VH-VL binders against o27280. Designs and how they scored, part 419

Target 1, 266 residues: o27280
Amino acid sequence: MDSMNVPEVLEIKRIVEESESVKTFIFSWDFRREVRPGQFVMVWDFRDEKPMSVSLIDPVRSEIGISIRRVGEFTDRVHGLSEGDLLGIRGPYGRGFELMGRDILLVGGGIGMAPLAALADEATARGMRVDALVAARTADELLFLDRLEAAGVNISTCTDDGSCGFKGFAHERLLTLEENHDMAAVCGPEPMMFQVMRILDERDVPAQLSLERYMKCAVGICGQCCLDDTGFRVCAEGPVFWSQELSRVREFGRYRRDPAGRRVPW
Short names: E, the ipSAE of ESMFold2; O, the ipSAE of OpenDDE; V2, 0.75 times the mean of E and O plus 0.25 times the DockQ between their complexes.

## First folded at step 17 (VH-VL)

Design zc9 (framework fv_libevitug; at its last look DockQ between E and O 0.76; V2 from the best seeds 0.82)
Fold by ESMFold2, look of step 17:
Structure zc9 (fold): chain C 266 residues (1-266), chain A 123 residues (1-123), chain B 110 residues (1-110)
Amino acid sequence: as target 1 above (266 residues)
Amino acid sequence: QVQLQQSGPGLVKPSQTLSLTCAISGDSVSSDSAAWNWIRQSPSRGLEWLGRTYYTSKWYYEYAVSVKSRITINPDTSKNQFSLQLNSVTPEDTAVYYCAREFPRDYYGMDVWGQGTLVTVSS
Amino acid sequence: QSVLTQPPSASGTPGQRVTISCSGSSSNIGSYYVWWYQQLPGTAPKLLIYGNDRRPSGVPDRFSGSKSGTSASLAITGLQAEDEADYYCQSYDNSLSGYVFGGGTKLTVL
């Protein structure tokens, strides 16, 4: 059995406060092991284990960063930790983003910007032109703006309340942009991703979207992350899917499943 | 700029210890972002990684399983070099031995190599 | 031991495209990056590719790497006489806790 399926206990090297509700936890990492933007890790606090986005991939400093939004008991406990404290990490898991062409559009909502920040770093390192549409409910929740600017990314912002940039939803801002890209990468609230996917499909822009589903095993054994109609396992065949793959999925953008398997609306 | 210069005997008798040294110029053996490797090459076995050492607040050592019971790699900060010792050699240890730097280590590969030292194990 | 498999030889004519394969497993190429080295006769190996598909400064863009599943490939386009060399793939193997190399491919330019 491969050691990537057992948590490795790592010391928190550094904590970056990205917003009131989001922290990035930075660990030393052995970059002989492949990690790709769009993959996830399982974070273990010695009581429970949850999937989290890889948001920083820095082979020069030997650092990996994991961004975590405070949303419940597990994330409250993790947010209470300090530098020097321990967490378990297993992974990375899943299919990451594939880069193509010269011009890429990133569309991120809330914590969904985490994997896209890592992708932006890779895209700029490969000489691609990167445009990012960064969305949140309010200005104080826009993530990674300084980091993206330092990387040479062309940033557009939108906020639901209009406190920064375009007032409205990400897909509404996207409609006001008059440009084409070779590809797009999308991550955020699933209703936002559905609307953005429809616009990108109409424009014939190849799009990859990162889904979030309930996960337990992260390696495709338990079946908790399966999608209707296709049987795709988000932890194994995803979390990143091409828009063509998702067009065959009835549940995408319509509903999700709770831990008991019941359909619930978004 | 960075150069690795190897030295050591080219002939070693069976059952003795093979000992080689790699002198570093243009970098420090205690660089916190580098790793220092030994690799050997023979016609029958090709390239074979033997081990590496590197420093981050303390020294770390990694050795190939095939030689782990016989190998020692030692950094020497005062001389800015690192050595290879391989005990109990046999004719199967005959090879060209290389030292190599990884910088930055892990992801970027072995970017600077020594000139190579042919070591023959024979009676 | 012999965890990464390369063809022992390859050949091509000037200007042609040549591909060299490297086959591994989930304990190495499937989970770890791939590196490639070029070795000209009588010299030490030279790093050619890192991170599956990245070129160090000074390596011409006619060399490219790719990876799919547990296999990797080195492609050389616009083949030139100076490309005649031995080529080695490398990865890390989790079960052996160390770097592993392919057996090497001798490329001949006709």
Scores: ipSAE 0.774, ipTM 0.899, lowest interface PAE 0.8, mean pLDDT 89
Fold by OpenDDE, look of step 17:
Structure zc9 (fold): chain C 266 residues (1-266), chain A 123 residues (1-123), chain B 110 residues (1-110)
Amino acid sequence: as target 1 above (266 residues)
Amino acid sequence: QVQLQQSGPGLVKPSQTLSLTCAISGDSVSSDSAAWNWIRQSPSRGLEWLGRTYYTSKWYYEYAVSVKSRITINPDTSKNQFSLQLNSVTPEDTAVYYCAREFPRDYYGMDVWGQGTLVTVSS
Amino acid sequence: QSVLTQPPSASGTPGQRVTISCSGSSSNIGSYYVWWYQQLPGTAPKLLIYGNDRRPSGVPDRFSGSKSGTSASLAITGLQAEDEADYYCQSYDNSLSGYVFGGGTKLTVL
């Protein structure tokens, strides 16, 4: 964590159009500073601040990327920005993914592929074999396919409508895949992750899951991202959790808390 | 193969300026991917980073706080070398001085070092 | 006196596993990468580990780095006589705005 907890104003170096609703904003990064897949940054557009996962880590180019889906007012504003514009970046924060073994499985849904894409790059750079199950509602929402392919990742796709790859949900596709991975990393809609985790547990595949919850301070102080009943703070103890940790979390896959702290079903 | 060759006097009087040069072969001092560092080593202070310079559309300089007021690192593109100047030296500046390359810059560490130059500050 | 703290000495017999610790703070190791260098007597330091746990080309896989919190560790497995050297950890310190080194660990192969 940044001890200063002060946003650094950074210029958008490049913008990559990932899909109709997702853009990757690329920034110059001092790679003396550690950044890991699975960590997030707080993005500040000088009006509001939102947590976003790091989706690109490129030490050669000295760049990081943040992929943002257009889903609300904040992201609408950010999506309106151009190369050369400024954003405040605070972080990185949180616990990132750990890599272990030789063969890893990535299971991602929608924008959940963002941190997994970064993980894929690191894993492949380390000489690991990477299989990725990329899920989305439709073909046009599948993210990072070309990037993953270029990295040497073995990709399986899954779409709700069957427009690309397996027709169905990620956990359904997973049931049809071979069981030969040393670990798995999962990120996407929480109901998806819940089902995927269940399958992976049954297969005795160590799994890490990245949660997306409402976060405010990002430094474990405000408690807005606390999980029942463990008291885990997604911003501090997460967002990446081991399946064993999440097994203790009552609300995982069941409900979340809104900004007012109310329980909201998925 | 990248090599760094150091040169300069090994004896400097107090209050004078320590000057060393590091000649680069196999790489360019103006490489966008490299940073050029000076480090010194002494029994009393151990390894101590002094500063670095690198080129990315323009020249950048970073100096250690401990020597910032006295240090100058200068790249010379014509000779493909970079130099160290340390003003107002005292016996505490006695050390083995190294030049070193980072490649790529920031993340990959100092992968090539000069042979080192013992500089003794004595009257 | 060094910003990063290392044990002054370590020892092992050939074939053993030896670990060298490097302790820092949130202003350095806690937020920045760690590098490791090997320095043989009378020679310049040699890069051994970068990015906490990555090995440059030519460095044997007997050498490994790890990092947790504000501490880092260098592990040497299958210790060999030629491993007798001084080892230094390095990081960046944001409060000092510069690279910082550990005090070094003299590794003796018995």
Scores: ipSAE 0.894, ipTM 0.943, lowest interface PAE 0.5, mean pLDDT 95
ESMFold2 (binder alone), look of step 17: mean pLDDT 94; pTM 0.955

## First folded at step 18 (VH-VL)

Design cd1 (framework fv_cemiplimab; at its last look DockQ between E and O 0.92; V2 from the best seeds 0.88)
Fold by ESMFold2, look of step 18:
Structure cd1 (fold): chain C 266 residues (1-266), chain A 118 residues (1-118), chain B 107 residues (1-107)
Amino acid sequence: as target 1 above (266 residues)
Amino acid sequence: EVQLLESGGVLVQPGGSLRLSCAASGFTFSDFGMTWVRQAPGKGLEWVSMISGSGEWIYFADSVKGRFTISRDNSKNTLYLQMNSLKGEDTAVYYCTRGDYSYPFDYWGQGTLVTVSS
Amino acid sequence: DIQMTQSPSSLSASVGDSITITCRASRKIGNYLNWYQQKPGKAPNLLIYEASTLQSGVPSRFSGSGSGTDFTLTIRTLQPEDFATYYCQQTLSTPYTFGPGTVVDFR
């Protein structure tokens, strides 16, 4: 039966502090509604509703985890909640990552590692070899390193300030790494993704990249998440796109639009 | 008409500091990333530093990291390069150009000469 | 860093000649290569981006070709205003290194 697509009010079961600015909120979840890495949910705090990526998918414990970076008014309110408090969740929505081949490269920047951590769990469970390039501004902002290591992921790190791993940006580190992956999955700041996609394109590595845009309906009818000149809706045809699809999107890597429709540069 | 005008190049002693400016007109400045490229007298072009339209994404050549900073004031349509701990190797004409990782360097200023000499 | 070389370092030519300049990268860079022209005492000008795409306002006698590590700039029917130095530049990754330049002199 169709739920009429309304939020389910769920209790926060656990809160994990991943960094000073990132928390993971864990909820019980009925997996009759399938959830795929790269899909998102709409999180409702009874005042506003925002899309958030799923970072943990655990059918054995019947749990999902949602990782949220404190960036503004909505996320400040959510970070102020405690275990036992309530949030509304609707979804999942969007197109998730598709796994192929035997060897996968993950490239994540900051909070962008959240959906990639979920993908890493699935890839390792399938017996794939997983390499991850984890990027952040500082060592304190590198996310999910222990979880990835425990899953058997081969980790390379880079930080802008050099406090951990390679000193520099993800695309600069990537240029020095092996080139023979069957596919790549990329999520992070859009300038990082643009520069990483360029290198993966040169290597002929099939790549899927997860875009972030303003959303309201999440089901493809309001038009708030549309990409200029293509008609692609991030909530419906994405958020995960193949690099070939993004090569046709002029705004990718260059600008985004705010809720009022104004052009905002990266 | 897109125009870029550098200023601030002078003779400076080794170890000194200098700030270059680039005044932009004829386009929406905040829509574009900006880059500094230098050219030592009689030599080729060297990429120095790059900044995104918002100012949030900043890149440097290894030879200037820790000594130079790049910034922009989008309300004044102006790009800056702060150069500290100057060395003889920094002697060059400095060009500002419109472009970053997402756009080719399509418009250039006339350049401003920085001379670092004891 | 990705190293760029150019050949020849200089050449002499006459108005009406067809000339070719080559650029090589130290590793594959796809088509992420630009060409610039610089006249004495002036700023560089963008001629070609993405190996073969002509910048707006650049005469059709200029063309670019190549992919991977080897690239060519061709000027057909050289004009007096084409005597200049030509630089290639890779844009695969930072730092965005330039080639050393090719000087095209009047014969």
Scores: ipSAE 0.809, ipTM 0.914, lowest interface PAE 1.1, mean pLDDT 91
Fold by OpenDDE, look of step 18:
Structure cd1 (fold): chain C 266 residues (1-266), chain A 118 residues (1-118), chain B 107 residues (1-107)
Amino acid sequence: as target 1 above (266 residues)
Amino acid sequence: EVQLLESGGVLVQPGGSLRLSCAASGFTFSDFGMTWVRQAPGKGLEWVSMISGSGEWIYFADSVKGRFTISRDNSKNTLYLQMNSLKGEDTAVYYCTRGDYSYPFDYWGQGTLVTVSS
Amino acid sequence: DIQMTQSPSSLSASVGDSITITCRASRKIGNYLNWYQQKPGKAPNLLIYEASTLQSGVPSRFSGSGSGTDFTLTIRTLQPEDFATYYCQQTLSTPYTFGPGTVVDFR
């Protein structure tokens, strides 16, 4: 347990190019350290540290995968790495997804599909029926389609520009799908998640949603990822929340706080 | 006190262009998504377009998609609606309202009349 | 798109009366429904949001109820200033569609 907070220097075994902006980095993992879909790790490039979702959990190969989107200086450096290079990994942290029922719906947007891909693997391994709604701005930004298909997931796609699947947003596509599920897992941009949550609520489908906030310590101490009014720490009580929990979170879908604590609108 | 003031509504010919503005005051403008709603003379309300606080998330009604553009300048507390390829059916009072997918439309301007006629 | 209907299209009542306006959605929308009041030549005002929550500053004589597809707006002890057109609006999904409106006139 104490070792969980010490970064372990790991060699990048493989790099999978998921899209132009997303790469999955594969590492050997000692599964004596349990990891669940929806949990995150802190990735350290020996200069900076950022939280990243686990997108692959493979106990057979003793590997985990971390999918990283190129969005800034840190991720630029990481994307410049090659197989055989080293990264520091500490964790996992946070509350992951819980599986229940027989039929599960996954709704993901962009890089939000990362933790959902891992969840899909677990769900299918358990013999669950998995439907996935994969959303992106354009077709080339859709992630993990081949992987999901190989796992036996029923995939529905939607893109803002209509370049693949349904033309429109995830919540719009969801409305056209009348089937009810025992549970839903959602991850992506908060405006998407907020609207998807409403639909799931209307349908009385239990839903879990994964939030992204600025995280510093990852251990619930610094408070940087604290949600207004509730005091929920995304790194400790989350990042996966039930819809009932998020219904109490005023800022959800409306704004976030930057490293300085200032409100940043979506 | 929250105030919204629309401007720019005039008579234009079909196929013409027009830009509407909405000046906001009395609240932190960037904290709220903004919406345009229009009302044809003697008719009901029609949702037109919506923009998030950052401006990154934009939505349009099918009736105006491809012809209208919504934008905002948070430094000026101003919401815009650029209307191109105007049609007769676009004739309406255009209201600026505070609200988006997460907030009800709790404050409205008095509207600005756009008339499209030959 | 989600279609909204209202009934009646118009009604006449006297001061002091209690009136009820009905709104129906073409599909279930949970409690994601707003009510607006619009007076002639004026902008709409929010009365009720999330089906039953009274907007701040709105008189308590206004109340909303319902869920799923059927919703009602009730005005108790109708006042002279309540002469207006009332609209319901679904907020489950874009486009956020309005009902056709109900005109409330005084006898």
Scores: ipSAE 0.919, ipTM 0.957, lowest interface PAE 0.5, mean pLDDT 96
ESMFold2 (binder alone), look of step 18: mean pLDDT 93; pTM 0.948

Design cd2 (framework fv_cemiplimab; at its last look DockQ between E and O 0.91; V2 from the best seeds 0.87)
Fold by ESMFold2, look of step 18:
Structure cd2 (fold): chain C 266 residues (1-266), chain A 118 residues (1-118), chain B 107 residues (1-107)
Amino acid sequence: as target 1 above (266 residues)
Amino acid sequence: EVQLLESGGVLVQPGGSLRLSCAASGFTFSDYGMTWVRQAPGKGLEWVSMISGSGEWIYFADSVKGRFTISRDNSKNTLYLQMNSLKGEDTAVYYCTRGDYSYPFDYWGQGTLVTVSS
Amino acid sequence: DIQMTQSPSSLSASVGDSITITCRASRKISNYLNWYQQKPGKAPNLLIYEASTLQSGVPSRFSGSGSGTDFTLTIRTLQPEDFATYYCQQTLSTPYTFGPGTVVDFR
């Protein structure tokens, strides 16, 4: 196996509080190990190991950032760490986003904006026009707005409760937005992605969507991240899939499987 | 055999509240999203609200947002519609149907009549 | 909201006839269109989803076609049990609006 399969213990260089529930942890990184937006790393807190998306890729400062939402025991423990504390990082893994054309639409829900923020930085640096639809349940959960604005991204927002921007869901806001993009990148809750993909397919906009599934090995050996009917492995053939690949995946948007293989609804 | 049975439809005064129930059997209830569709007397079908299998994803028609809530109890195989601030235009037969954003509405209950009048 | 219209609003036909009813959306909806049948005093039944896919157990005399904004439901060799009201429904996006219905009556 490559040295990327052995976790490297890294010091937390900086912590950015993105919201009450989301922190970005920044590490020094040797970019001879390339990192692409949409790829993920396995974060090890010396007890457990979870996949996390890379939200900042900065080769100039030799830094990566990993944004983590507090949602359970593992993420609670990681949120309790301070600058100077250690985490194990292995990776990167998976297939990242590929840019095409001149005009890109980003559609992100909640923490799903993390890999899209990294993609936005790359797209704007290449001179692409970037529109972002940033969705959350409430205004307090909208992520990366200042960073996206500073990068020159044209931002539209929606919140379920209407506390900021359009009141409603991402797919409902999307119907009211400009339809002429060369590609789209989508990341967020899978029900949101399913409904957004439907609209993008109707518009004939090539779309790449980032899925999440339970992972253990992250290198495609253990089979824990396989998708029904296709055998696609989220850690290897994904996490980023083209919409035409996902059109063949029965479970997309409908259910996932727990570690015991039981069907779990969205 | 998939069966859906609505209950709770009665005569209610304007401004009143009412909770409808839909008892489900013959399938794994938690695997499926559920939807309420209504039909005013002599009129067409109107989509009202839907809820995902876990109960986490909830959608409403504009005409009922803020007045109606939808919920489910997967341990009891029951779907609920809580209707508040009822208006005359809410008078309808309310159908429980199996389906959400990811599935078509393939099984329907026989409906329960809600009448809102003074 | 995506508005749906149906034509005709009603029609009369005899057993054995072939009939066609039309549904039109106010914007392109690809194939995200379902058809339902409702008999008097009964709940609706799903006939067709994704514009042309026949629901399990629905007789093959029913068929659907169309994409974009214009859709048709065809009933070949009309049977006595087919006299009903037919509704289309878009499922591109919430709210999932229905058409106003087409009443098929015995002539």
Scores: ipSAE 0.795, ipTM 0.909, lowest interface PAE 1.2, mean pLDDT 91
Fold by OpenDDE, look of step 18:
Structure cd2 (fold): chain C 266 residues (1-266), chain A 118 residues (1-118), chain B 107 residues (1-107)
Amino acid sequence: as target 1 above (266 residues)
Amino acid sequence: EVQLLESGGVLVQPGGSLRLSCAASGFTFSDYGMTWVRQAPGKGLEWVSMISGSGEWIYFADSVKGRFTISRDNSKNTLYLQMNSLKGEDTAVYYCTRGDYSYPFDYWGQGTLVTVSS
Amino acid sequence: DIQMTQSPSSLSASVGDSITITCRASRKISNYLNWYQQKPGKAPNLLIYEASTLQSGVPSRFSGSGSGTDFTLTIRTLQPEDFATYYCQQTLSTPYTFGPGTVVDFR
């Protein structure tokens, strides 16, 4: 058995309060095990296991960060943990983002900014110009703004209620931004991503989008995260897909499947 | 066969309220986003509001923001449009249509006439 | 908002004619454009989506073309039932705006 498939019990080194509902858990990491922005890990609290995106990759400090939004029983338990407590981490898994060109656009919604924050760090470290459109329902749900700013990212914000930045949705704000980029990375709710993808397509900007699906094995075996028609496994062929790949995925932006395999609308 | 049937259109005074309904049949209602489009007498088509299958994602035209509310009951296969603070310019035939950001408007109801007049 | 225009606003034709209606967007919208047909007192019907894809059940005499800002709807061998008003619609971004319409009537 590959060692990467066995959860490693790690101590929570630090906890960063990102928002009322989001915390970043920081762990010591052996970088002999490579990790890329856009990849995910399986987090095990010794009762249940859930896939989580890596939001921080720090080779200097030998640390990784996992940002978790409080949304259910599992995340409630995890949010109740303190520094020094233990979690099981296995991975990383999946296909991460690929950086190309000199100028990159990041478009993120809510917790979708987690993998993009990690990507921003890598891009800026490589000397790329990074623009980020950060979207949320309200101002207090905007994530990683200080971190992005510190990294030298040019930030544009939009909120549904207009409490910060542009009042409206990410695709609407993006339409008002006429500058083109060498590539784009997108992560957030699929209705957002679908509409953002169209704008990027119109502009002929190569785009990568990160999908979220119910995931069980994380190793492409169980098929639970399989996308209709294409047979793409989000855990194996994804979670990062090129826009051209997603254009072939009929369910993208339209529905997902629950653990029972039933269609669930967005 | 896909069918959409609007109802609720009547004469109302300015400042009044009205709720429109759209009964859907012939397809899995929750699989599709739904949209309201209106047409003033002798005029063109105007996009009004859109709601996703789950109802979580809602969009409005600027002309109706803050005054109209869109909702759906998937258990009843019904789409709703709650119209408050009605104005004369809201006078139109209101169409229910199947479609959203990911689907063209491929099926339409017959429409229901809303008249706002003193 | 993306503004849509159509040309002509109206045209007269005879049965058997071939006609072309033009739609223009205020900005590039790739192929995110739909065409609808509406007869008096009736609801619109979808004809073409994504600029050139014919909706199921629509006669092959209808065709759409174009990308970017300029689009065309062509009706070959006009039939009596084709006399109606035609609308284009952009679907690149909300709000989804319609063209003002083109009335096709009898010569």
Scores: ipSAE 0.926, ipTM 0.960, lowest interface PAE 0.5, mean pLDDT 96
ESMFold2 (binder alone), look of step 18: mean pLDDT 93; pTM 0.949

